# Ledger of designs, part 8: VH-VL binders against Coiled-coil-helix-coiled-coil-helix domain-containing protein 7 (CHCHD7)

Target 1, 85 residues: Coiled-coil-helix-coiled-coil-helix domain-containing protein 7 (CHCHD7), of Homo sapiens (Human) (q9buk0)
Amino acid sequence: MPSVTQRLRDPDINPCLSESDASTRCLDENNYDRERCSTYFLRYKNCRRFWNSIVMQRRKNGVKPFMPTAAERDEILRAVGNMPY

## First folded at step 18 (VH-VL)

Design w4 (from v2 with heavy chain W104F)
Fold by ESMFold2, look of step 22:
Structure w4 (fold): chain C 85 residues (1-85), chain A 120 residues (1-120), chain B 111 residues (1-111)
Amino acid sequence: as target 1 above (85 residues)
Amino acid sequence: EVQLVESGAEVKKPGSSVKVSCKASGGTFSSYAISWVRQAPGQGPEWMGMIIPIFGKAKYAQKFQGRVTITADDFAGTVYMELSSLRSEDTAMYYCARDDWSKFYYFDVWGKGTTVTVSS
Amino acid sequence: QSVLTQPPSVSAAPGQKVTISCSGSSSNIGNNYVNWYQQLPGTAPKLLIYDNNKRPSGIPDRFSGSKSGTSATLGITGLQTGDEANYYCGTWDRSLYAGVVFGGGTKLTVL
């Protein structure tokens, strides 16, 4: 298997890379004051919630891969209309 | 009930390193940060650092920067702490402890601890 | 070496009340939530109070917490022999090298 770092940074495995990067950047810039980063954390959590729901739907419908690829996610986000996270 | 379990006790010589693991029963660390806290005999707890496994992001206490490395395998639900250049003052009980990575720092679950003894 | 200052020991009889103080600075207690941990003999610390005054599930209301300025206080009423333990305050310190800091601990003896 790929290293833990490679899996965390793989856009086809991790649909919330941008949101995690924004969260960690906020922590670094604010000396790990988590209260200053709550908006970034919420956006990350909403991102994970959204894509987890899509994975559940794809599992129910037998659509593989269960986690959509980066290209498939772009299509899903365009179809949703409003950014869901 | 979630439990944190550290790896077994170790006896080490001065100048060597030790790597201790911390595993969560029943799940991943998706909502949690894992800290390492040590307690020397007769002393209070001392925070060494933490990792947020889903971000792969670690932060270290100043005292331990350069000697401690904390890593995680979020899929295996395991966090590791490696302390290098061991000296007798590093003899202590070592705990892993968790908190919600997105909330104010408090440790709601602690491991039972593991002893690291440094002697020659 | 503790950043937060606690009395080394306190004692009281069963049924009585005791308070345990924790003194810090504006970079820690003054601007951050304070937590308390109980460490029974031979065991790991256990969360007793979080966010200054909140109790986790299973902690009876005879345990209470408060803070004022750069000091925090743990209160324990209706003392029982099972309360004999070390008690530690802990919080975040937002100085240059930010991190979690603890008190040196207070040994509670129930006579």
Scores: ipSAE 0.767, ipTM 0.907, lowest interface PAE 0.7, mean pLDDT 91
Fold by OpenDDE, look of step 20:
Structure w4 (fold): chain C 85 residues (1-85), chain A 120 residues (1-120), chain B 111 residues (1-111)
Amino acid sequence: as target 1 above (85 residues)
Amino acid sequence: EVQLVESGAEVKKPGSSVKVSCKASGGTFSSYAISWVRQAPGQGPEWMGMIIPIFGKAKYAQKFQGRVTITADDFAGTVYMELSSLRSEDTAMYYCARDDWSKFYYFDVWGKGTTVTVSS
Amino acid sequence: QSVLTQPPSVSAAPGQKVTISCSGSSSNIGNNYVNWYQQLPGTAPKLLIYDNNKRPSGIPDRFSGSKSGTSATLGITGLQTGDEANYYCGTWDRSLYAGVVFGGGTKLTVL
């Protein structure tokens, strides 16, 4: 089975990979001064909240996979007018 | 109430390695960072490093760079700290501590500690 | 030895007020929030004060924190025997090798 790191890097599992990477880059560039990365952290949290809401909706409707694939996520984002977070 | 449950006491020889675990009871580490802080007998706390499990990102104190490895298993809700090339000076109580990765550094939940004894 | 400097010990009688100082530099206390931890004998540290002056739930208002410049102070009023413990200040250090730093600790004895 895949390691935790591998799962975090799976775009079909992690819808917020870009936001995660941006947050970690910010931490690295600012020597882990979290205060300077608040914008990136907020974006990541908003990303997680958004896709969690989608997952919950799909669960109610019996749509699988509950987490949309990368391709499906692109379609969803396009439908809502691009990045909602 | 969330608790951090650490693994049992360790007795090690110099030059060996020790791996201590920290498990969150009743949940995951998705909203938190986990730090490792040790305390030698009669001394104050010493920060060793931390990991943000959701990012898979760890940072280490300079003193332990290259000798400590912190990892996370989100499925198991467990964070690990491995310290290699043990010496007598590494004898201490080892705590895992939780903080909000998106806030400033304060530890609101601590494990009970794991005693690591290094002796010949 | 410790990045942050605390007096090694303080003492007072029950009901009295004590203060514990924590001195640092511009790279830590000067530009970051200070936290305080209480450690009772044989137990893990417990968060007492965070972000200079905020109390977690369950911490009585007898405990207070303040920061000025590169120094922080923990205040304890109405001292109780149960307050006998080691107290540590802590914060983030923005130096080249950034990390969490602690004071050397202050042993509070209730006379």
Scores: ipSAE 0.828, ipTM 0.936, lowest interface PAE 0.6, mean pLDDT 94
Fold by ESMFold2, look of step 20:
Structure w4 (fold): chain C 85 residues (1-85), chain A 120 residues (1-120), chain B 111 residues (1-111)
Amino acid sequence: as target 1 above (85 residues)
Amino acid sequence: EVQLVESGAEVKKPGSSVKVSCKASGGTFSSYAISWVRQAPGQGPEWMGMIIPIFGKAKYAQKFQGRVTITADDFAGTVYMELSSLRSEDTAMYYCARDDWSKFYYFDVWGKGTTVTVSS
Amino acid sequence: QSVLTQPPSVSAAPGQKVTISCSGSSSNIGNNYVNWYQQLPGTAPKLLIYDNNKRPSGIPDRFSGSKSGTSATLGITGLQTGDEANYYCGTWDRSLYAGVVFGGGTKLTVL
């Protein structure tokens, strides 16, 4: 049975793994001074905002799974051209 | 408005462990860190540590390093605090409290608290 | 022993003004925002002031906060019997073992 850690680390469930890893690494490196990590936090939040908008569009269009798989997300990002977060 | 609800009061013997849960009513912890703060009778609050559930990332106060473990199931909207090697000095009211994990530390919502009593 | 120092008690009559001090160091109050919490008898703490001097929604402007150097002050004007409570300052401490620290509390008695 998959643990909470396994689900948080699953790229098909968590589209913002690298952004969350960058954020937690920044916290560790800066003794949890959140002000020093604001740029990493913003990138994570923008990542979540982007993928949530894709989920909303897929719900509207009846496309499942609503959160695209890792492979589907790679194709979506390629089609966008520039990294949106 | 998110409400925080701790699990029920517990009476424990010295040397045992206690695990307390904290649930968010009507919401998740996606924007929040959850801290555990205790308050012995007649004393000020004492921060024990926190977790950022969406990152699965915990930080502990020095005093409690090695005795406290804070975990989260963000999918279930629940945070847990486990305190081991209990002693009578651990008798206190235990609160979960939230803050925005990306902003300066202040607790805008507190649970009602739960009592842990350690006695022989 | 709390990291932040507060007077153990203050008192005043209804309608009067009180201030509650909170003393710390450069690793906490001196370089971080200070918050204040009100704890009415038998209840959980409630946020009263955040980021030194900001009031959350629903807190009347007779509550105020300020910070100077390594000290912070909570001001309460137009004192009411319902203000009788314990008041705690809290902030982040940036020392090697960083974390949230609180004062020991000040009991406000309204006579």
Scores: ipSAE 0.775, ipTM 0.907, lowest interface PAE 0.7, mean pLDDT 91
Fold by OpenDDE, look of step 22:
Structure w4 (fold): chain C 85 residues (1-85), chain A 120 residues (1-120), chain B 111 residues (1-111)
Amino acid sequence: as target 1 above (85 residues)
Amino acid sequence: EVQLVESGAEVKKPGSSVKVSCKASGGTFSSYAISWVRQAPGQGPEWMGMIIPIFGKAKYAQKFQGRVTITADDFAGTVYMELSSLRSEDTAMYYCARDDWSKFYYFDVWGKGTTVTVSS
Amino acid sequence: QSVLTQPPSVSAAPGQKVTISCSGSSSNIGNNYVNWYQQLPGTAPKLLIYDNNKRPSGIPDRFSGSKSGTSATLGITGLQTGDEANYYCGTWDRSLYAGVVFGGGTKLTVL
């Protein structure tokens, strides 16, 4: 039973760890002025949207784990030709 | 309709601590930030701090820095606010309020509040 | 002690128009969106206006907001008895110790 913090930092569970870190760094550097971090927030949201769609497809097709592992995600991104977010 | 359900009223002695909970009905806080705002009798709202659960990041008002701790349990869909070293001046209604972490700071959903009374 | 300054009270008769001012500084209202909250007696605050002039769903158009410089204004037309409440402005303060700040509140009395 991983803690919330552990789940957030697990690269096999959180496909958007990099985008999350970038967003939180921005918040810290800008003293939580969200307006200045909108680009990072958008990237994170797009990341989450993309991988949620992949999870939904895998659920539909019965492919486990539903969230691709880090290695699988690299393969998926290579297959689409580039990072879509 | 999403509601924020707060824990019950508290009566505390000076020097003690209080921990208030805020639970989202029927969901989690994955898309939101949760702020704690208190209101002393006859006074206006006072922001204490916030947490963005998806990032595990919390920020506190300077006035409460070192005395307040805001945490989140995503599994339980609950956010907590613990205030230590209680004083009579901490007697107030304590609200949790939701805002979209990716937007500016406006609170579109409020809890009903938790009364905290500090008295000898 | 409030960072934002509001008149302590305003009053008008039903059907009339009232305005509530909110005065701040460059570190808050000057560079950030202003929000307004209505608080009926014995209830939690309710979002009335956000991002200077936007109304949440369910808020009638007789409520309006505006911002200019370091000040914001809440307008209420067609005043109703049910509008009797406390109104608070709020925004983000970009000072060294940044955080959400509120006005001291304005008590609206419907005569």
Scores: ipSAE 0.803, ipTM 0.930, lowest interface PAE 0.6, mean pLDDT 94

## First folded at step 20 (VH-VL)

Design y1 (from v2 with heavy chain S31N)
Fold by OpenDDE, look of step 20:
Structure y1 (fold): chain C 85 residues (1-85), chain A 120 residues (1-120), chain B 111 residues (1-111)
Amino acid sequence: as target 1 above (85 residues)
Amino acid sequence: EVQLVESGAEVKKPGSSVKVSCKASGGTFSNYAISWVRQAPGQGPEWMGMIIPIFGKAKYAQKFQGRVTITADDFAGTVYMELSSLRSEDTAMYYCARDDWSKWYYFDVWGKGTTVTVSS
Amino acid sequence: QSVLTQPPSVSAAPGQKVTISCSGSSSNIGNNYVNWYQQLPGTAPKLLIYDNNKRPSGIPDRFSGSKSGTSATLGITGLQTGDEANYYCGTWDRSLYAGVVFGGGTKLTVL
């Protein structure tokens, strides 16, 4: 069984790894002053919202894997005109 | 209603370690950070540190750095706090508390607490 | 000992008003929101006020909070016997060793 850390760092499972890293980096750089990291937090949340919607669509349509692979995500983002968040 | 369920009371010897768990009932920690706050008998609460499970990122109070480790299993909806090199002064009620990691630091949900007794 | 300073105790008769002060510095209360927690005997703390003056759902309007400069105040009107508890202020400290800080607590006795 993969560890929690491994799951969070798996790009096939976590589509928002970059946004997560950006958020944590911001927290570190600002000594956990959350107010200064609101933009990054919003981007992460938007990322999660977007990909959750994709997963739900794929589930409805019976498309597996329900979470698109990293390669598939790139294609999806290109199709929608780059990152929506 | 979301509840934080903590593990049972602990009795430990000086120099040993204790690991307390905090589990969210009926949900995950996707939108929240979990802090550990202890309270010695007759004293006020003392913040020990926190973790944002979805980021796997923890921050510790300076007083406990090097002696406390906070970890999370987001899949299991559980956060852990391990305190090492226990001493009698560590005898306290240990609470886990929830706050929204994207907001300011106020704890809207608390566990019932875990009593940790350190004695020879 | 505590970063935030509270009076150790306050008391009043039922129906009266009490105030509990919380004093800090520019690195905590001066630059962040203050929260208040109620702790009934034998229970975990409960959020009473957040972001200086906001009440969570279920908290009656008898409880109020305010902040000015580096000090905060909790107000309780129409004091009830059930209000007898310890009250703690808390906030984030933006000092070098940033973290959540609490007051030493105030024991409220209803006479």
Scores: ipSAE 0.843, ipTM 0.940, lowest interface PAE 0.6, mean pLDDT 94
Fold by OpenDDE, fold request of step 23:
Structure y1 (fold): chain C 85 residues (1-85), chain A 120 residues (1-120), chain B 111 residues (1-111)
Amino acid sequence: as target 1 above (85 residues)
Amino acid sequence: EVQLVESGAEVKKPGSSVKVSCKASGGTFSNYAISWVRQAPGQGPEWMGMIIPIFGKAKYAQKFQGRVTITADDFAGTVYMELSSLRSEDTAMYYCARDDWSKWYYFDVWGKGTTVTVSS
Amino acid sequence: QSVLTQPPSVSAAPGQKVTISCSGSSSNIGNNYVNWYQQLPGTAPKLLIYDNNKRPSGIPDRFSGSKSGTSATLGITGLQTGDEANYYCGTWDRSLYAGVVFGGGTKLTVL
């Protein structure tokens, strides 16, 4: 039902929206000099890796939704000592 | 082995538009950008623009700005290129090509190309 | 017309070495990694060398790349008939209108 853009911008589906925005902003500000954006790219990748691991664990345990909601993500982050990426 | 599967050949009239698709056979474009590169008969490749599907962010070559639109459906693993106001000089093979958006620009996977012919 | 300049053609006999040059400017080759693509007749380009001198898996060590200043060079040793193709250099251009740029291509003929 939601458009592709809406899915990418849905915080309940995309836990790395902030990191994504930071990466794209960096690209714009640096005229797509990717070297200057490596730190942002790494943060995004780490974010995605982290939440993908959580999704996989939840799938294994039959916990839905597989992607934690925004509220659940806050709880998970607090439990692990805040943002790990 | 990941392949980029492009849509079929197109024959268009001058002034019309063409939309070509590029689909990843084995997954999504999470770690990749998709560029469109065309090649006129007997000529070298010409970069038209790119999109990072996971970000929904596109960049275009100056020559094609205002005339080309690149979009992506990352969930469907498909990227689209629409070229409007077609001219005879737009007759070419149109390739989609993949590069890792977190690395320097090199295209490690190419589609087989889509022939677009513009003629009266 | 191409931003990067290549010789239109080179030729050599089997077993010999050939080099293909690619000349640019500070905004492209001078400040970015150069890549090389092989295009066999009737096929899409194939990545041959990336990041100046790195070979993707499956590319034999007969192929080599180097970069110096605003120019790059593709080297092919032990030339084989199957190497007959068009070769293109490519890189990112950091000019005002940044984007990927290619050379005009070099047709390699195996005599």
Scores: ipSAE 0.858, ipTM 0.945, lowest interface PAE 0.5, mean pLDDT 94
Fold by OpenDDE, fold request of step 23:
Structure y1 (fold): chain C 85 residues (1-85), chain A 120 residues (1-120), chain B 111 residues (1-111)
Amino acid sequence: as target 1 above (85 residues)
Amino acid sequence: EVQLVESGAEVKKPGSSVKVSCKASGGTFSNYAISWVRQAPGQGPEWMGMIIPIFGKAKYAQKFQGRVTITADDFAGTVYMELSSLRSEDTAMYYCARDDWSKWYYFDVWGKGTTVTVSS
Amino acid sequence: QSVLTQPPSVSAAPGQKVTISCSGSSSNIGNNYVNWYQQLPGTAPKLLIYDNNKRPSGIPDRFSGSKSGTSATLGITGLQTGDEANYYCGTWDRSLYAGVVFGGGTKLTVL
């Protein structure tokens, strides 16, 4: 079975890997001065919010998988015309 | 109301390791970091380190670097703290504490603590 | 031993006001928010004040916090017997080896 770390980095589970990495990189570079990383944190939260909303819609409509696959996410973002976060 | 539920008391020999768990009653730590803070008898709290489970990112106090490992299963809403090479001085109450990782470092929810006793 | 310095004990009669000081340095209190925790006998610490002077829900306005320079102060008015506890200040330290730091604690005795 995959490790916890591997699961967190599964693109089919976590659509916000880039935002997560950016946030953690910011923490490292700023010696965990969270104030300096607020922009990155916000981007991550917006990413989560967006995809969670999609998941909720899919759940409501009975569409599986509830979290869109990486390929489906690309299609969704393309349909939106730009990254919303 | 969210609670942090910690594992039971531990009695250990010097040189051994202990692993304490902290489970969120709410299920996940998506918006929070979990710190481990210990308190020896008659002493004040001592921060050991923290993890942001959603990022899988941990940071340790210098004093415990190399001897403590903090891990998380965010999907299970559980954080673990393993302390190795135990010494008598490690006898303490070990608390997990929650803080919002996007805010400054204040712990708004604490576990009830896990007593770890190290003795020959 | 503790990074932040607190008086080991304070005492006052019911209804009186007490203050608990917390002294640090520029890398911790000077540049970060200070938090206060109340620890009743046999219990885990409880957040009392955060971000220098903010009270979490459920904390009465008898409790107040302030910060000036590299020092912070916890104020308790209308002292009650139930306030007898240990009080700890805490903050983030931005030193090279950054981390959360606490005071040594102050035992408040209600006379």
Scores: ipSAE 0.858, ipTM 0.945, lowest interface PAE 0.5, mean pLDDT 94
Fold by OpenDDE, look of step 22:
Structure y1 (fold): chain C 85 residues (1-85), chain A 120 residues (1-120), chain B 111 residues (1-111)
Amino acid sequence: as target 1 above (85 residues)
Amino acid sequence: EVQLVESGAEVKKPGSSVKVSCKASGGTFSNYAISWVRQAPGQGPEWMGMIIPIFGKAKYAQKFQGRVTITADDFAGTVYMELSSLRSEDTAMYYCARDDWSKWYYFDVWGKGTTVTVSS
Amino acid sequence: QSVLTQPPSVSAAPGQKVTISCSGSSSNIGNNYVNWYQQLPGTAPKLLIYDNNKRPSGIPDRFSGSKSGTSATLGITGLQTGDEANYYCGTWDRSLYAGVVFGGGTKLTVL
């Protein structure tokens, strides 16, 4: 079983790894001044919301894995035609 | 109602380490950061550090840098605080407290606290 | 010594109004939101006021907060015996070693 840290860094499990890294980088660069990182936080939240909705749809339809793989996510985003977050 | 459930009281010798846990009764910490705040007898609260579990990112107060380690198991909804090289001055009530990591730093939910006693 | 400064104690009779001050600097209160916590004897702190003047659900409007410059004030009207507790201000400090800071606390006695 992968560790919690490994799971957070697994691109097949965490669809918002880029947004997470951007948020944490912002916190580091701004000495944890959250106000200065609000845009990054919003992008991360929108990312999670979007992919959670996809997971829920796939669960309803019995499609596995419930979280799309990195490759599948690329296809989904291409089908949407734009980055939704 | 979400509660933070902390581990039981600890009695430790000087030089040893203590690890306290904080578990969210309602699930994971996906939307929150967890801070550790201690309070010595007759004193006010003292912030030790925090972790944002979903980011795996921790920040520590300068006073405890190198001596405290905060970790999280987000899937288990549990955060841990380990304090090493214990001394008598570390005798205190240790609270975990929750705040929204995307908002300003206010703690809206507190654990009941874990008493840590350091004595020879 | 606490980064934020509070009076050690205040007292008043039931029904009266009390104010508790919290003084800091530009790196903390001057540039950040101030929060207030109530701690009843033998209990964990409880959030009373956040973001200078906002009340969480369940906190009566007898409690109010304000901020001006590098100082904050907690106001309590219609003082009740149940208000006897320690009160702490808290905020984020943007100094080189950033972190949450608290006041030394104020003991409120209801006469």
Scores: ipSAE 0.845, ipTM 0.940, lowest interface PAE 0.6, mean pLDDT 94
Fold by ESMFold2, look of step 22:
Structure y1 (fold): chain C 85 residues (1-85), chain A 120 residues (1-120), chain B 111 residues (1-111)
Amino acid sequence: as target 1 above (85 residues)
Amino acid sequence: EVQLVESGAEVKKPGSSVKVSCKASGGTFSNYAISWVRQAPGQGPEWMGMIIPIFGKAKYAQKFQGRVTITADDFAGTVYMELSSLRSEDTAMYYCARDDWSKWYYFDVWGKGTTVTVSS
Amino acid sequence: QSVLTQPPSVSAAPGQKVTISCSGSSSNIGNNYVNWYQQLPGTAPKLLIYDNNKRPSGIPDRFSGSKSGTSATLGITGLQTGDEANYYCGTWDRSLYAGVVFGGGTKLTVL
């Protein structure tokens, strides 16, 4: 298995990489004051909720991979029309 | 009912290192940060640092900066703490404890603790 | 060498009320939520009060918390022998080297 760090940075495994980077940057810039980062945390959580729902739908429909690749996610977002998170 | 389970007790010589693990029964750490807190005999708790496993991001207390490393395998639901250059004053009970990574720092679940004894 | 100051001990008879104080500074108690933990002999700490005055599920309402300025108070009414324990306050400290800080603990004796 790839290292835990490599898996966290793999865009085909982690659909919310930019949102997690924004959240961790906010923590670093604010000396880990979580309350000052709540908007970034919410965006990350909404991103995860959206893609988890897509994974559930793809599992039910037998579409592999269950977590869409980075390219597939771009197509899904284009088809949705409005950013869902 | 989530439980945190630390690895077994350790007896170490001065100058060595110790690595303890913390595992959650019944889930992953997706919503949580995991802290390591130690307590020397007869003393209050002392926060050593924490990790947010989904971000792979750790923060350490100033006292332990450079001696402690906290890592996680979020996919396996396990957190590790390694303390190096052990001294007799590192003899303590070591706990893992969780909080919501996005909120205020309060620990709603604690492990039962594991003893690290440093003697020569 | 605790950042937060608690009395080392308190005592009272069964059925009575006690309070346990916790003193800090503007970088911790003054601007952050305070939590309290109960540690029965030989056991891990247990969350008793969070966010200054809230009780987690399973904690009876005879335990209460409050905060004023840079001080916090844990109140325990209807004291029982089973309340004999060490009690710790804890909070976030926003100073330059931010982190979680605890009090040194208060031993409660019910006599």
Scores: ipSAE 0.722, ipTM 0.893, lowest interface PAE 0.8, mean pLDDT 90
Fold by ESMFold2, fold request of step 23:
Structure y1 (fold): chain C 85 residues (1-85), chain A 120 residues (1-120), chain B 111 residues (1-111)
Amino acid sequence: as target 1 above (85 residues)
Amino acid sequence: EVQLVESGAEVKKPGSSVKVSCKASGGTFSNYAISWVRQAPGQGPEWMGMIIPIFGKAKYAQKFQGRVTITADDFAGTVYMELSSLRSEDTAMYYCARDDWSKWYYFDVWGKGTTVTVSS
Amino acid sequence: QSVLTQPPSVSAAPGQKVTISCSGSSSNIGNNYVNWYQQLPGTAPKLLIYDNNKRPSGIPDRFSGSKSGTSATLGITGLQTGDEANYYCGTWDRSLYAGVVFGGGTKLTVL
């Protein structure tokens, strides 16, 4: 079983890796002042909300894997045309 | 009602290490940071550090930097704290406590705590 | 030694009111929200007041909080024997070594 760090960094498992990295960079740069990072946190939460809705749709339709792979997610985002988060 | 459960009490010798765990009942830590806070007998609480499990990001109090490591398995809903180079002064009750990582630092749920005793 | 200063003890009779002070600095209380925790004998701390003056669900309105400058105050009216506990203030400290800081605690005795 891969390490927890390896799984958190796996783009097929973590659809919001860029958003979490932006959030943690903001925290480091602002000495953990969460109020200065609220925009980054919101983008992360919107990212999670979007992909959770896709997971729910895929579960309903029996499509595996329920969390789309990184390649599948690129295709979904390309089809949407504008970043949904 | 969410509960935090720490692993069982430990008795350790000076110079050794201890690793304690914290697990949330009924869920993962997706919305939360998990802090470790200790309380020596007759003393106030002392913050040791925290992790945001979904980010895999830890921050440590200056006093414990270099001796404490906080890790998380967000997929198992478990957070760990390891304290090394134990001294008798590390004898305390150790709590995990949670806060919403996107809001200001207040701990709305505390574990019941686990005792670490360091003696010869 | 605690970063935030609280009186070691306070006491009052049942039905009376008390206040518990918490003194800090501009890097903590002065620029951050203050929280209060109640620790009944033999138990973990529990959140009593957050964000200076807000009560979590289940905390009666006889508990109140306020902040002025670099000091915070917990108020308890209608004192009951069950209020005997240690009370701790806590907040974020924004100084170079940023982190959560707590007071040393105030033991409330109801006589």
Scores: ipSAE 0.731, ipTM 0.900, lowest interface PAE 0.9, mean pLDDT 90

